# Designs tried in a protein design chat: miniprotein binders against Flagellar motor switch protein FliM (fliM). Part 5

Target 1, 374 residues: Flagellar motor switch protein FliM (fliM), of Caulobacter vibrioides (b8gxb5)
Amino acid sequence: MADELDDQAAMAQWASENPPGGGEGVNEFGDFSGGMGGWDDGGGDGASERILNQDEIDSLLGFDLSGDGSDDRTGIRAIINSALVSYERLPMLEIVFDRLVRLMTTSLRNFTSDNVEVSLDNISSIRFGDYLNSIPLPAILAVFRAEELDNYGLLTVDSNLIYSIVDVLLGGRRGTAAMRIEGRPYTTIERVLVQRMIEVVLHDLKSAFEPLHPVSFSLDRLETNPRFAAIARPANAAILVKLRIDMEDRGGRIELLLPYATLEPIRKMLLQQFMGEKFGRDNIWEGHLATELWTTQMEVRAVLDEQQVPLSRVLNMQVGDTLMLNATPDSLVELRAGAIPLTRGRMGRRNHSIAVRAEAPLTPAAKKAVQKLK

## First folded at step 17 (miniprotein)

Design m3 (from j1 with I71E)
Fold by ESMFold2, fold request of step 25:
Formats: structure tokens, C-alpha cells, sequence
Structure m3 (fold): chain B 374 residues (1-374), chain A 94 residues (1-94)
């Protein structure tokens, strides 16, 4: 009963700050959801549906009619407020798991002495019971303990990765391929090798979380039956991280599941640090702000040079006259919206059109101008 | 081959020496940054034990009794290293 009340309280706090969306599988954290798969409307002649779908989503977010007193500023403010809160939390988690992916690539290359690439497929939210029921069998489920958080998580290794790791470590020795074909229970040696790979991953996870909060992740046990991996109530929400492990001609998937109750102590410490750093980490938000700026349809000018010339020269300018610019084809050009400098970039061509590649983050003036729209 | 087995024996001996050196450094450690570095070094020793165990598994030839003794020694080293790792983790927690 006490554990159920603690889980219910944690879920209530997350729900108040992260209200549920349109049912199961919906993740309120943009890049942490399966939204890229759900945003696959951009691959065809669905341009009109894309625009209407985006407008419909924006309308759902604006159900409350409170605002600053004008529809234009109220709508833009609501979108920016939603994006800023959501994106700040998502970029922080993305940084942690981007770090995890880089660490795992190095560690698994060393562990296997082979070319291994690790990539992040997605981060999403899921009910614990739904996750356990969704695991394709056979698989190995590692129950691990987050020691400083006094709670548990799961790390699931699919069958393809299990046999890929065994094959790579043992040099493709006889017997491993036969076990894969028949789907037999894993041998003692196979279980030990997979356990050691799991411990490498858990050590990398510790390193990935260290800048946020030092957490040790220790393996508690390995299970092959999901029923014995019940670390949370079926209704409890958890973060699901899907990782793909690529080895040439082989590989598989690792899934990391962290119940929100497990993460609660990290959330509390993060909340205190966020209050001390107004507007969060500015460099992570640059990509999200650039996307929102594009959707508001603002005119952008690429300034090659700026000179002071006599007014008479301007008034008497004729076709064929030459104005010398203090710039070369390799000079950086300044991108402006009106009088507001946005960034600097290099001239080039993309798809047979003249283009400018941004080479710097958004200027403080641009960031302030976006914040005024709130 | 016999040369591969002798190399493994030499590396096991070197691991035992490294473990003893880490134990001495751990007795003197109180600084959080030093504890973090010691934990990483202990982790690297564990990875080396696992590497040696895999190399031992790959050996096709050799005296079975000698192979069994070496595997047992590796298991003992792994257990000892895991105890050190646990101790460092406890010291870093508080």
C-alpha cells in the first residue's frame, strides 16, 4: 500500500506538469515520443494535410482562452510557452542519452574488438504493463538497481543481439548458430557473456548520468520471463529508450526502461537547479527556437556588406553602375530579420539555389526578440 | 597454443599486482575526484579479467587441469575486483 501511494503521488506530479495526450503511446516530450514515426506525413503529396494537421494540433494546445488580450499574441505565446517548457526537459534527457550512445559505441567496440555502432531510435513514455506484454520473446530482461535512487529499472536485450554478441566474442564458434535456429534456452556461457555486456552498458549509463546526478546502476538479476521482471505496477508510467546496436551483418536492439518513480529523486534535484538558471540551457533550445521561427514566416535577409555612401550617389545610381563590396565569396554573411541580427553563415549552393549555411548560434538580440513574443 | 596460455598466465599475474596497488591507493583515498579515478581503474581491471576469460574459452588445446586452474583463478580475481568496486561505490555514496 505504501509503495502504491508513492507511485500514485509521483504519477500525479508528472501528470500535473505533463498532462496526458491522446491515449496510450502519446509522449508529451516531443523528441522522446514515437512522434517521428507519427510525423511521417511529410514523405508524399500530403502537403495540405500536413499544414492542417499542424494547425489542428496547435488548436488542441490552445483550448484555454486565457491570454494577453489579443488573439495573435495569445496564440504565439501559448505555443512558445509549451515549446519552451517541453523542449527544455527533452533536450536535457537527449543530452544524457546522446552521451550514453557515444559511450556505448566506444565501450562495445572495446568489449567485442569489433566495429560496433550504437544509435538512439527513440525515447517515449509507456505503461509498465504494456511494455512487459510487448516484449518479443525470446529475450533477456536485466533487472537493475539504481542504488542512489533506491529503485529499479529494466534493460531488455533481444534475441538477435544476444547471439550477435556471443558470435563476435567467441569468433563465431560452432554451436551458437544451432542454438539460434532452434530457439533453445540460453547456455550458461551465453548468459554470462550477455550479462557482462549488460554490465558494460550499465557502467556507461552511470557515466552518462554523472553530470546530472551520480547514480550507480547495478545488475540485480537476469530473467527470461517478463512476469518475473515486475519492478513496478502495471499502470505506472515509465520512460522507454530504444537503442540499436549495429555490427556488420548482425546486431540487434537494447531497450532501457526507467519508471518515473525511479527518476523522481533526480527530478527534484534538477528542479532546484532549473530555478537557479532562468530559461535553461540556451544552446539546446536554439534548434527548437529556429523551427518555431520558421513556422511564424519571418522575412530573413542575408547581408553581404553594409556601407555608408553619399546620398547623391544613391539618387543618381543607374543600371550598370558598380558598387564595391568589402566581401569575398568566402566571407561570412549576416542573417537578419529586419534590424535584428540572427546569425552568421557562409554562402554556398544547395539544390541549384543560392544558400547560406549557418555557422554560429542565434544572437542574444534574436533570442530576446523571440522571448518578447511570449 | 602453449604460448597463448603462458601469455594469459603472465597477464593474470600482472592483474594481481595491479589489484594490490589499487587496494593500497584506496586505503589513502578520500578525495572525490581520486575516488572517481580509482573506480574507473577498477572497472578497467574487471574488463581485462573478462577479456582474459574469453581468451581462455577460445583455447582449443592445452592441459585441461591447467586450464581449469586458470579459469578458477580468473573467477577469484573477478570476485575480488567486484568487492573493490562495491567498496568504492559505497565510499562515493557517503
Amino acid sequence: as target 1 above (374 residues)
Amino acid sequence: SDEELEEIKQRVSELRDKIEQLKERLEEAGDPELLRKLEEEIWELLLEVWKLWIELLKLEEGDPEELDKLEEELLELEEEIRKLFYEVEQMRRG
Scores: ipSAE 0.705, ipTM 0.903, lowest interface PAE 1.0, mean pLDDT 70
Fold by ESMFold2, fold request of step 25:
Parts: sequence; structure tokens; C-alpha cells
Structure m3 (fold): chain B 374 residues (1-374), chain A 94 residues (1-94)
Amino acid sequence: as target 1 above (374 residues)
Amino acid sequence: SDEELEEIKQRVSELRDKIEQLKERLEEAGDPELLRKLEEEIWELLLEVWKLWIELLKLEEGDPEELDKLEEELLELEEEIRKLFYEVEQMRRG
């Protein structure tokens, strides 16, 4: 058991210190692609309808999309598989944060008496020191204690949200809440109002965890200088949750940071499959799998022409030989994923690169293949 | 206005009564479901105290001494509610 926890912590730490890319085109919330066959057998309208055979599981996890590629693709697949196993995933934590977002929408509507929507922008891993250096100032940083876990977390409120909350609660009475000047200290009243909002969020976080494991989250202190919010060593890995708070004509962001060390006592529960009865009747897990499938990358080839050529001609082919293509510059090219034709398009130029604009709907074969992934 | 101030005073008095009723219910509580329900009710009282404090801050006029007295009473209520919250959390932990 400890070996499993040590391996997960090491992988999370390594992944946080060596991200797979500069964040471009890769969303860590969308990296859910675990190969656990049958682990998500949670209840919905029908258990047998939700139990996937091996072919459907492979399709949902992108195996059929990356299927039997040519041998020259083997190196790319090995690199992708290595990167995937390097990053620890905590699937139950993602479920907890989806629940948190719904709870916060209700609670913040009640707290502000205004129309508020809370959205989950991103879940990622980050080094604690890098996070502290990345926080745009001014901001309010709340250090909170997870009492049953005997460790700490951080909740950051950006300046836009600070002023939005103060404005909505006070109706713009104070006048200074309408200005966002760098370096202006927050008034005592502004700090109290934001503290109360933070306590509402922490209460919702407690409620979001309750079905999994009861954890109380208490506010320890508020800081405006990240230097005083050092709850972990700079190299330690943490989960960063970015939340967007939308009001009709205002809003801002809240960021929740949970060091992996804080989560260690419940790590095994966070790795478990979703239990439908614990979080109500909705099968939230099916929604997460569908989202992961739609964000899975696939190789697309643009085929200008295809010809059958005798093998002897291929073997006798030399540099400088001409192969006539049955295509013109105006010919449509076929976009394919493996052997499956996706659509047809017209070649053109975009900026400094060649591009293909799709000019037909997805083929019936492509639509049929996508329906198998459902 | 005096009408708004008197409404706030009435709601503060009602909160005081609810807190005392919760204290009595907590003394006889032992059931996990009752403790969970009490915890939720205590949280709702805290939210009401915060709403009343904000309403008090928004009053445009009134006797400054009365306003300060009410603010002090709300602070005292908040402290009492937080003590109850802590007590319920300890009981739920076992």
C-alpha cells in the first residue's frame, strides 16, 4: 500500500516539475484516459447498458483512433503513452470539484443575492513556488486548514472578483470599490467581505467532500503578499483548480491549490472509481468520459491521390522518376483518420502554411465510427 | 430610517432566540443525523448574521450609538454561532 502511494506521489511530483508541454493545446483536466476496464460500472438508467465491452472501452480511451497505425507511427505512440503514465490522476477529486462548482453557484447566489454562475476552467499540477510567483497582484490569498488531513491549502481571489463582490454586496456605496489601482491596500470592510465569501467557498468545499470523506476546511489567515502564504516547499507539487465566477456585468476568478501532501491521507479514496449512490443518482462519470473522448487527439492525413502501382514498378523506382497523380490543383483532398475517411476539403494557404478547408460534412463512415465511441 | 433600524433590531432578536434554541437542542443531541442537521442550521444562522451586518452598513442615517450597539451585538452573535459550530464539529468527529 505505501509503495502505491509513494509511486503516485513521485509521478505527480515529476509531472509537476516536467510538464508535457508549455500548456499549449493540452488541458490537464482533459487528460483523463485511464485504461481501467470495467472500473466505471456505476448506476444510471441501466447497468448492463453502461457496462462496456473491450472494443467499446478501447474506442472510448482512444485506442481505436490510434489503432493499428503503420510501423513508422510506433515511436510517436510510445512517447504519448510514456507521457500519459507520468501524470497522476485523481478521478474522484475531479468529481468533487464538479460538485463544488454546482454548490458554489447556489451558495454565491444566496450570498450576493445576484445572478452568479461558477465554472470550472482548469485542473492542473504545478510546483508550489511557481504558483506563488505566478499570482497577479493585488490579490487575497487565504490559507486554510484541512482539519482531518492535518495540513493546509490555499485559496486565491483575484482583484476583479474582490471588487465585484464588494460592489455587489455594498451596491457601490463606498466609491473606492469602483477603482482597481495597483498597490492600493484593501480596506478593513473589503477584507471582511472577501473573508466571508471565502468562508462560504470553504463550506461548499466541505460539502463537496462529504460523500467521499468528511473534511472540515477552516480559514487560518488572509494574506496579500504571496511570500507569507508559504504552506509548502517551493518544489512540492500541488493540484491547482481554476474557477471562474461570472456575474452579469462583472466577475473574476478563484483558484484553489491543494498540495499533494495535503491529499495524501485520502489518496486511495481519490483514486477509486465513482460510486453513484454517494453523489446522487446522476452518472457524472459518463459525462467526464465523454468529455475526455472528444478532447482525444487523433492523426489526420490529407490524401491528394491514391493509386495502385505494380510491385515491380515500386521496386524499380529511383529518385527522379515521375508518378502522375490523378489530381489537379483544384481537386478536393480527402481527410482521413487511419482508414476512415472523415471529410473532403480544398487545399489553400493560411499564413505561411498549407491548409485544408473542409467543404463537406463528415462522411457516413466517420459518423458511424464516432457513434461506436459513445 | 427608523423603520429599517427597527426591522434590523427585530431580526437580531429573532436570531438570538434561534441561537438559544439551538443551544438547548445541542445539549440533548447524540444522533449523527441530528448533529448534521444542527450543523446546517448553525451555518444558516451565520449567513443571516452576515446579511444583517451588511444591511446595517448600508443604512444612510440613524443614531450612531444605536448603530454601533447593533454592530457589537451582531459581532457577539457571530462569536456565539462560531462556538456552536466548533462544538458540533467536535461531536461529529466523535
Scores: ipSAE 0.695, ipTM 0.899, lowest interface PAE 1.0, mean pLDDT 71
Fold by OpenDDE base, look of step 17:
Structure m3 (fold): chain B 374 residues (1-374), chain A 94 residues (1-94)
Amino acid sequence: as target 1 above (374 residues)
Amino acid sequence: SDEELEEIKQRVSELRDKIEQLKERLEEAGDPELLRKLEEEIWELLLEVWKLWIELLKLEEGDPEELDKLEEELLELEEEIRKLFYEVEQMRRG
């Protein structure tokens, strides 16, 4: 409520501060010498600051959903689009969508019975009207309701994904390969299959939000025309989540659009920095982060000695200089991963390589760091 | 094949039995954690109905009247499951 008023007030103020510059067309006023008609005291009708109606604002902003105007990326719209509205970063939302990607990977694999890779391409902020105008057609737009938030979101499925899902799900029928006729209406079966896929994604979205806040997502309707998917005002800010779905040689894109107004009831929760404890009890996150962390190569350094020396001594070192360390061959070396001390060990030789034998368990700091990764 | 159609019919019958068991469990459910588990079980049944419907759509051979009847039965089961899902959701919000 307050921030919607501020965005509307900022737009109204901007519209008032930037009146359309009257191009002084120097029309040659011809010398019409017409007579001394009287000084009628034309009361200056105070130019009532004509509060632009929403349609006039939308027209000025180029949010005219009616215009086929591919070309008018110029003027005020370009300024507004260049005004990267530095939307408030919602750190917890990034985590919700990382969770969504993992859930979707499993759910869509089960749904298609094929190998599915889901990736997060980008999270961005966009104006609702600019989003609607940017959707490549043909597409399916799912209007969904966030029940506990009492507001709507939009899920867009691109044509490539629609055809890929239909082909994967109905694959084996000799007739389905010919269905890639661009621009044909979707069949009832194709629509139902895509609807079911959307419902799977909305279920995963519910599960993705659950550790933060319980939110149920219900499918309201499917639209093929962006004009009928108007869930917000064209000027309203929204978060755009771009997902990619790859199925070997097939796939496409899903885009999630959440108006900031939809997220407003939980904004304070979304602004929280990731306190690993709430999402870290998620066995899926534990499992996947554990798998990715287990595959991550980490540089481990064996530190013989650390000495504080003047920079001048370091800069004067030459090839052949002897550095005296406070370490003996029998001294314990510290094993470190970056700045984190892992353990201590003794240096030795194994075959042709220098080796360190660990003489102590992982440090409490290393254990705590590894436990934060679990 | 006739064997695939009979397998679908058997799985549809098993789904009906699971739905009735879930209805009985839902009438006794007052715990939010139990309601959450029931919601997940209902969702899994919906996914199974969808899978069976896709399997039915993939059948190239069969009596058209028998296929249409089984499709209708799967759609009825989907409607029943959706009602149960809605009831559980209302109970969880209440």
Scores: ipSAE 0.729, ipTM 0.908, lowest interface PAE 0.7, mean pLDDT 75
Fold by ESMFold2, look of step 17:
Structure m3 (fold): chain B 374 residues (1-374), chain A 94 residues (1-94)
Amino acid sequence: as target 1 above (374 residues)
Amino acid sequence: SDEELEEIKQRVSELRDKIEQLKERLEEAGDPELLRKLEEEIWELLLEVWKLWIELLKLEEGDPEELDKLEEELLELEEEIRKLFYEVEQMRRG
């Protein structure tokens, strides 16, 4: 296959340079290949040898389920745990949560008739089991379903917010004194009030997603014991969003947990890096979607030459071997986005960097691809 | 307090009328944008039912039979509104 000999930007040694650090930071691991098989396999060959494919992850998850441990198996589980804690950056999801915060501020002000401000404290990645073990009790955990995504999420309301909401809605502190007895279940009225606040938040979450993709979020059940909120396997990775609710000198936290498996059907939409316009009403969505796609960044490759060679010659290549290309230093280089040829250009230097100057108009294939986006 | 109870009764009656109007509009609705607007109107009615329920809970005194009847009416209205909301969501997904 000639495509396996492809080099970027005519720098034949580009692929031999040190790849970006594999397991360094949560923010640097850009793709997750899980044993669930829910993610597009976009992992590149430039990644370190530490990157596990789906078959290896499935095997290691089997060891986790068995509970059986040994030095070799314990080490493998540690590798999976490390790889699963990395946060894949999803720029569109961050925009959705910024919108959610604004919507919740308005909705909760209306719901409580009080001065409420909602802010985003943190967005991170966490393993589901670690999250459940971290929840300070007492709390209310809402299991909700993302209907169009056919999967679940979790919304946690801390005790301070529960007391604050009950106090604001019922107009006093009479109920709050009774709630502070440890081990006491919430009253029926308290559960109903918190459930209704949760339904307001889920409705706002629906509205926050609508410019990107219509998703309805329905409340499945309320729990007070995390063991009854097991919507995912303990080792599964999830996005955790921490929201702060400020109500004058009171308030608390809401946490939203979305397993990556829940987001898988819309993962590609969430990976877009830029938007051309704000999220808006559905009646203008087609125009806004086209604008957002127009500003999407894509990998562009500069192809010097393509050759078809026997696989045995490729596997037998050694340092010092010469591969003759049908190209000269003055040859035009084809710029491609994936399989689509964009244009041709001439290699040169700009400042101290290698560059390709476009020398031809866009190809008919590129124009057709752009026309489809409009 | 008696004036507040009568205001709640009036608002419950108005909600009942609004629900019936929305049912009629839903039968003739087919446009996705109209369905979205109806969904938001139905949601606003649910919020109003919840507000009325909270206002009813906060009344200090009143005829217990009337208070119980109003609470039952609000529960029934909530159930009707939730059915409409589900129906609109199914039509928007469909």
Scores: ipSAE 0.694, ipTM 0.901, lowest interface PAE 1.0, mean pLDDT 71

Design m3 (from j1 with I71E)
Fold by OpenDDE base, fold request of step 25:
Structure m3 (fold): chain B 374 residues (1-374), chain A 94 residues (1-94)
Amino acid sequence: as target 1 above (374 residues)
Amino acid sequence: SDEELEEIKQRVSELRDKIEQLKERLEEAGDPELLRKLEEEIWELLLEVWKLWIELLKLEEGDPEELDKLEEELLELEEEIRKLFYEVEQMRRG
């Protein structure tokens, strides 16, 4: 009661000491003999790369947290919310994970003393809460900290990989036959072996990021219950990296989950389409990247029609509304890779799938984009 | 076998000597490239401790008290190596 009165008095005092100076409005319409002042190439003061807060990230990714959760499941918002899990393509992140796969292949071979193959199954965007609910149990979830990013990630090890690692390392001794008793708590030894494997992967992740940005990854804790691995809000977007580990007749999966907020401090670096001079010093890496870029799956969109409509018209659309397109079934569809028009084609059907038959060569824009990569 | 246990003990002793040599080198380390190299050498020692621990767990025969003592010694070495790793990481961030 007493302390609230003093803060109001202090604010009132500060307002009294800075009276708004009565600047006389001298209407001097100074002669607009605006000489062509040189384009002072105002050296863009490197606008302090303002780290986006979570609400700004969520707004950028179209996660409107302000919606009462009933409306988010219906109409256009549901379509927007389902489509807005658009993986913000971070080309440099794909590169980091390709490096990670190579590192892990060597490190896990040394760790297991067996033949290990590591592959990247998928990179996707997912809501943190949806991820936690999707984890097949039993699993081990490693909460790790990205030290220089001042934030967390998750590394999930599936049950198949846990058993495979334990079996490879301990050599299937009669008593440690990991009885696949679903729901048996992991032994201390099993937990330690998996922890060490996770630490190896986190070390490789550090080495994978190093050419882009120095990031150290520290293991905070292991969890067996996804509810205790809550490093982000359920609505927060995250990048999900699915790795597969094959060890002859054994293996399993590792999943890396990086909240967008964790990667935000380096987001601009991750958005770079071209490896700057720092990555380019590893001639081996450039050669490998150039090879992997040819195998990289590119999303190609078939654009049926493109109409400029008022936002109000879009917001007023309902489920069941008929969109009249200016395109006919015989109209050429535009094939695009991101913003780059690739070619035009006719839409048709091949077996059970919609198909587009290319009718034109690659556009000059697409050819120029491909030539810049040479 | 008693030979396998004695080999593990010898390798543990060699690891201890390498850890002490790394401590001395770390005190003299002033450049980022040397610190990076020391971090990698510390990591290799951690991997070797883990390998020896797995080898120890895979011994079929031995005096239980001697096995438990050697496991404890490997865990102590792991803790010392983790401290060194942390120190190097702090020095690299500074």
Scores: ipSAE 0.680, ipTM 0.892, lowest interface PAE 0.8, mean pLDDT 76
Fold by ESMFold2, look of step 24:
Structure m3 (fold): chain B 374 residues (1-374), chain A 94 residues (1-94)
Amino acid sequence: as target 1 above (374 residues)
Amino acid sequence: SDEELEEIKQRVSELRDKIEQLKERLEEAGDPELLRKLEEEIWELLLEVWKLWIELLKLEEGDPEELDKLEEELLELEEEIRKLFYEVEQMRRG
């Protein structure tokens, strides 16, 4: 359990480096690298290198670079890497992007006057530098701005889709089919047509986000060299959304990349449907811990009452002795993890079993324990 | 053909009229629901400008000076529409 709670501390440092607008994040987590410097040992340990960056590299690559860790320290890095994958999931984004693909199917059918279907292949997390290095060239990379979030994203269009869109839009011209010549740079007309498709997609993205939070997405520039599309530091984590565009016997792929820093101002809203707590700076971190605890296997005990008695009374206890409890049938019971009280709850029955419904917020002792793990 | 070119000229003129009507309606707009509807109408006009531009690209014949003038007019219309779109977005933010 302690090792799993270290994963929440690593997430906190990441969030503190990219706080919500106006510094809503907790900046005291930005230097966890000093407390976790043992993970960087293995020919790569440097005083200037942050431990979360090393943990994110290991998580994104699936490769442990540490050489100086003991088996326990190596196990801690593996658990942190696994938990970073869990923290990277933003459940409301799946809803947003399911909506996006439905909107794009309609909009691209109208834009092309062709039978288009858009599918969501996956949503994943990736290191920004690894993404830029992974893009098959030639391609078009659109840098766009999320205006209300005051940050950027990327939209990548693969070569097959570029030529498919050009063919569909300029169809009925015999010279258009010859524009597909391997190895040449994209023409001005091709770039303009792709830009307009990208603007259609960005408009749909605005519509997909609107029920959650209004965000305007504006195209900043188009690039064909990934080196000029550096909107984040190479080590920063990002959400990668892969979309497939089918047009009869042609089509291609669009990829949408959103750094976590770009999403940070609305991160609370991306999680809030599954939290059920009042949100604030302190409540945000307690809410994240509570969510992870609800998915983590841990023994919880329901304590009806607790009394201190002399040891001699315990040793001399016989069958038939009476012990008076300070509880009634309507009393709330205390839920504990070990010695730490978590919350209070009301006893009941469910499916012929005893059940407890939590009816109070996380106790101050539990909050203090979470703070110590940061 | 000359008939296709004249049809495009007519649609460009109709677009100009629609843009001017939208400018007048935008001066009256204050509530969020009307602003949302105006934004979608402006977006649809931008799509129509793009369709006309593609139709011009596909014309094989015509007076080169007339084709250049129409393309320049479509660029001007696109710039006007983008300004309206930006203005509506600013009003909806704030």
Scores: ipSAE 0.694, ipTM 0.898, lowest interface PAE 1.0, mean pLDDT 71
Fold by OpenDDE base, fold request of step 25:
Structure m3 (fold): chain B 374 residues (1-374), chain A 94 residues (1-94)
Amino acid sequence: as target 1 above (374 residues)
Amino acid sequence: SDEELEEIKQRVSELRDKIEQLKERLEEAGDPELLRKLEEEIWELLLEVWKLWIELLKLEEGDPEELDKLEEELLELEEEIRKLFYEVEQMRRG
């Protein structure tokens, strides 16, 4: 309560001190008409469909392999450098992970015999070394092999999920009291239960990839130290998939890390904007509409209520005024992208964030707008 | 309870019968679609073994020697199922 008030005061103060300075600096960057020297028309040797190696992938993604960047590993710059890993948009991969979330929701519900909500928090690109250094400990890291791709991936289970799974499965009796103590090794039973959960997720990952390409995922080993989970070079680019698992009052996170080199054999398929009938017609349309909507940076607004009020009433609003809305906590909020209503949902909380759960399909107007972008 | 332990023993026996039926069906399997279906059925058996093992771990009462023996039997069944899964996977890749 007290600390949330101080952060609001600090933001208000910063906004007052930095008025948008109208600096007119017309820097005349001169007309450097430097002659484009003729690149000689070197003969078209047949573009053999060569699978790129990891160093070639990293070069294409703008990873300077040559930087002895010992110094840039700390602080805000490491976060910026990890965010500057340009995710090559793989539209079909988003569809695969949306399918994975649906599969995992069912499989983990059956596995735990409890109500499980699985959600995709984010898909990003990261350097493998930066990922390993970012893992909150204690955790379990599963090294897995993608058999048809002849390469590895990493699945990370956080401590909260480990605790939650063991508590749900064993009813708080065996081992759960020991897991609350930071720095204790996991018991054999705890490790076996988590291993089985990981195998369930890897099976669902196989089923998620199946419409795109058959890929089997086998668990190689479990590690508790990120240093022993080294499946790639520290500089190598990887896709990071952040999943969240919520079980009523419990839960945690799973992270999937797939090096770009692991996905390279199927990269052409992942770059395809439209896979035809194989994902099932309706699921393809929903997944592809979701993917295309995600790729447009569009401000989505949750509209709780719309009141026509005199401009004078808006201008007289002060910090601390109570706005009376003609909405209840149970009222449906309208999600809008600009002027286009997307869907309706219920407002709720997810952890410390206000969330809107979509309760209706995309509006016919939203579907039609997205179809015009094709 | 003794009833819960006997229910687990009965379900273990039913799993053994299902494993043997899957072995017989696997010997006759030459179609990739049938092999996919058998792989799905083998996976469901593995999930059932894991469920039974968790149920056994949750038993408060029982003869420790009977519980340990039933745990060993479930682990043996898991190994047999994993072997079948590997065999099906090899057949699907060949």
Scores: ipSAE 0.669, ipTM 0.887, lowest interface PAE 0.8, mean pLDDT 75
Fold by OpenDDE base, fold request of step 25:
Structure m3 (fold): chain B 374 residues (1-374), chain A 94 residues (1-94)
Amino acid sequence: as target 1 above (374 residues)
Amino acid sequence: SDEELEEIKQRVSELRDKIEQLKERLEEAGDPELLRKLEEEIWELLLEVWKLWIELLKLEEGDPEELDKLEEELLELEEEIRKLFYEVEQMRRG
């Protein structure tokens, strides 16, 4: 009761301090009949389109917190600032990373001599400082240079992948039992093996970019502390690519961080919705659609039962009422995306959540719906 | 086994011969498409050196002096291959 009175008093005070100032100022719209001065055909000096710097990119993406206020981390500003990480969609970059996943799948199989699956989990925009603070430790951070772009990127290898690669390559024999000790420094051998894996990934990244633009990626250094991997300012916008590497019962994650400033020299090419005729149109479009489908969040509903009931029964439902369903705990639930049945599954519990185990592959209707997007 | 060590020694010798052949081909290379192929061949040699180094690390038995010498030889080959890779990259950029 007392607290509700203070909010009303604050609103009333604000309304009293901002009276609608009735300024009648009849600004005469002067007839700006300003003469069409001749377009003097001044020679087109080829204005080299100025490459935007990172601060200009950050301003365009709404990362420019030029506001001196320490309070920008609270309330509506924090929500706005968290929402202002609008990823500028770079359709060609999504194609490059789909190509990278395919290349890495082959190269890492050859490197490990084991079955490797590489997947793209997500592409997002993030602030560089927020990224560095989010990295689960222990990790290896590779600072690399994009030579033709004259700028840096970051490749992060998680502890699970480091362990998995060393275990696969050395067959568990030399020192791998000691890698389970949380916080142990990596051995020289472990570091060399991970470095070589990173060099393989950077080579595949070169090959992934090659159809769009020649870019060579060179490893500058390996870091174990995110504080020494500072390639950009904390406020700077970056693209974060999350990759997952699965090796049967092993694996982990690679994250690629590319500051927008690193990609700026090729931004125009990355904004292209269609690769021109030089790329086999079908394979690129199929890869692009695959990548877009992976990034597309869909609402999936688990439908236990559907009943037609009178509106009066729905309106009279109260908390604590028992609804009789024609489903049992062992009944198959239907997974739907909108009106499209995806599959059927069994309802169960996983930890604190209700889970549905899929019992069948995607329905022919769902497959056909996905194919109609192709 | 002594047989596994001898196989690694033989593959190292074959790598030396391939590196020398690539050096000769690189001196004659004036075509961008040939340089691209040479870069790919140099990368495959680097991957082979890395495989041999991993195989050597997996050896449980051997003369330590022979193993250390073979490791040093593989590291020298890696440095030579990295130089060739750098030279090809410079030729592709110029």
Scores: ipSAE 0.677, ipTM 0.891, lowest interface PAE 0.8, mean pLDDT 76

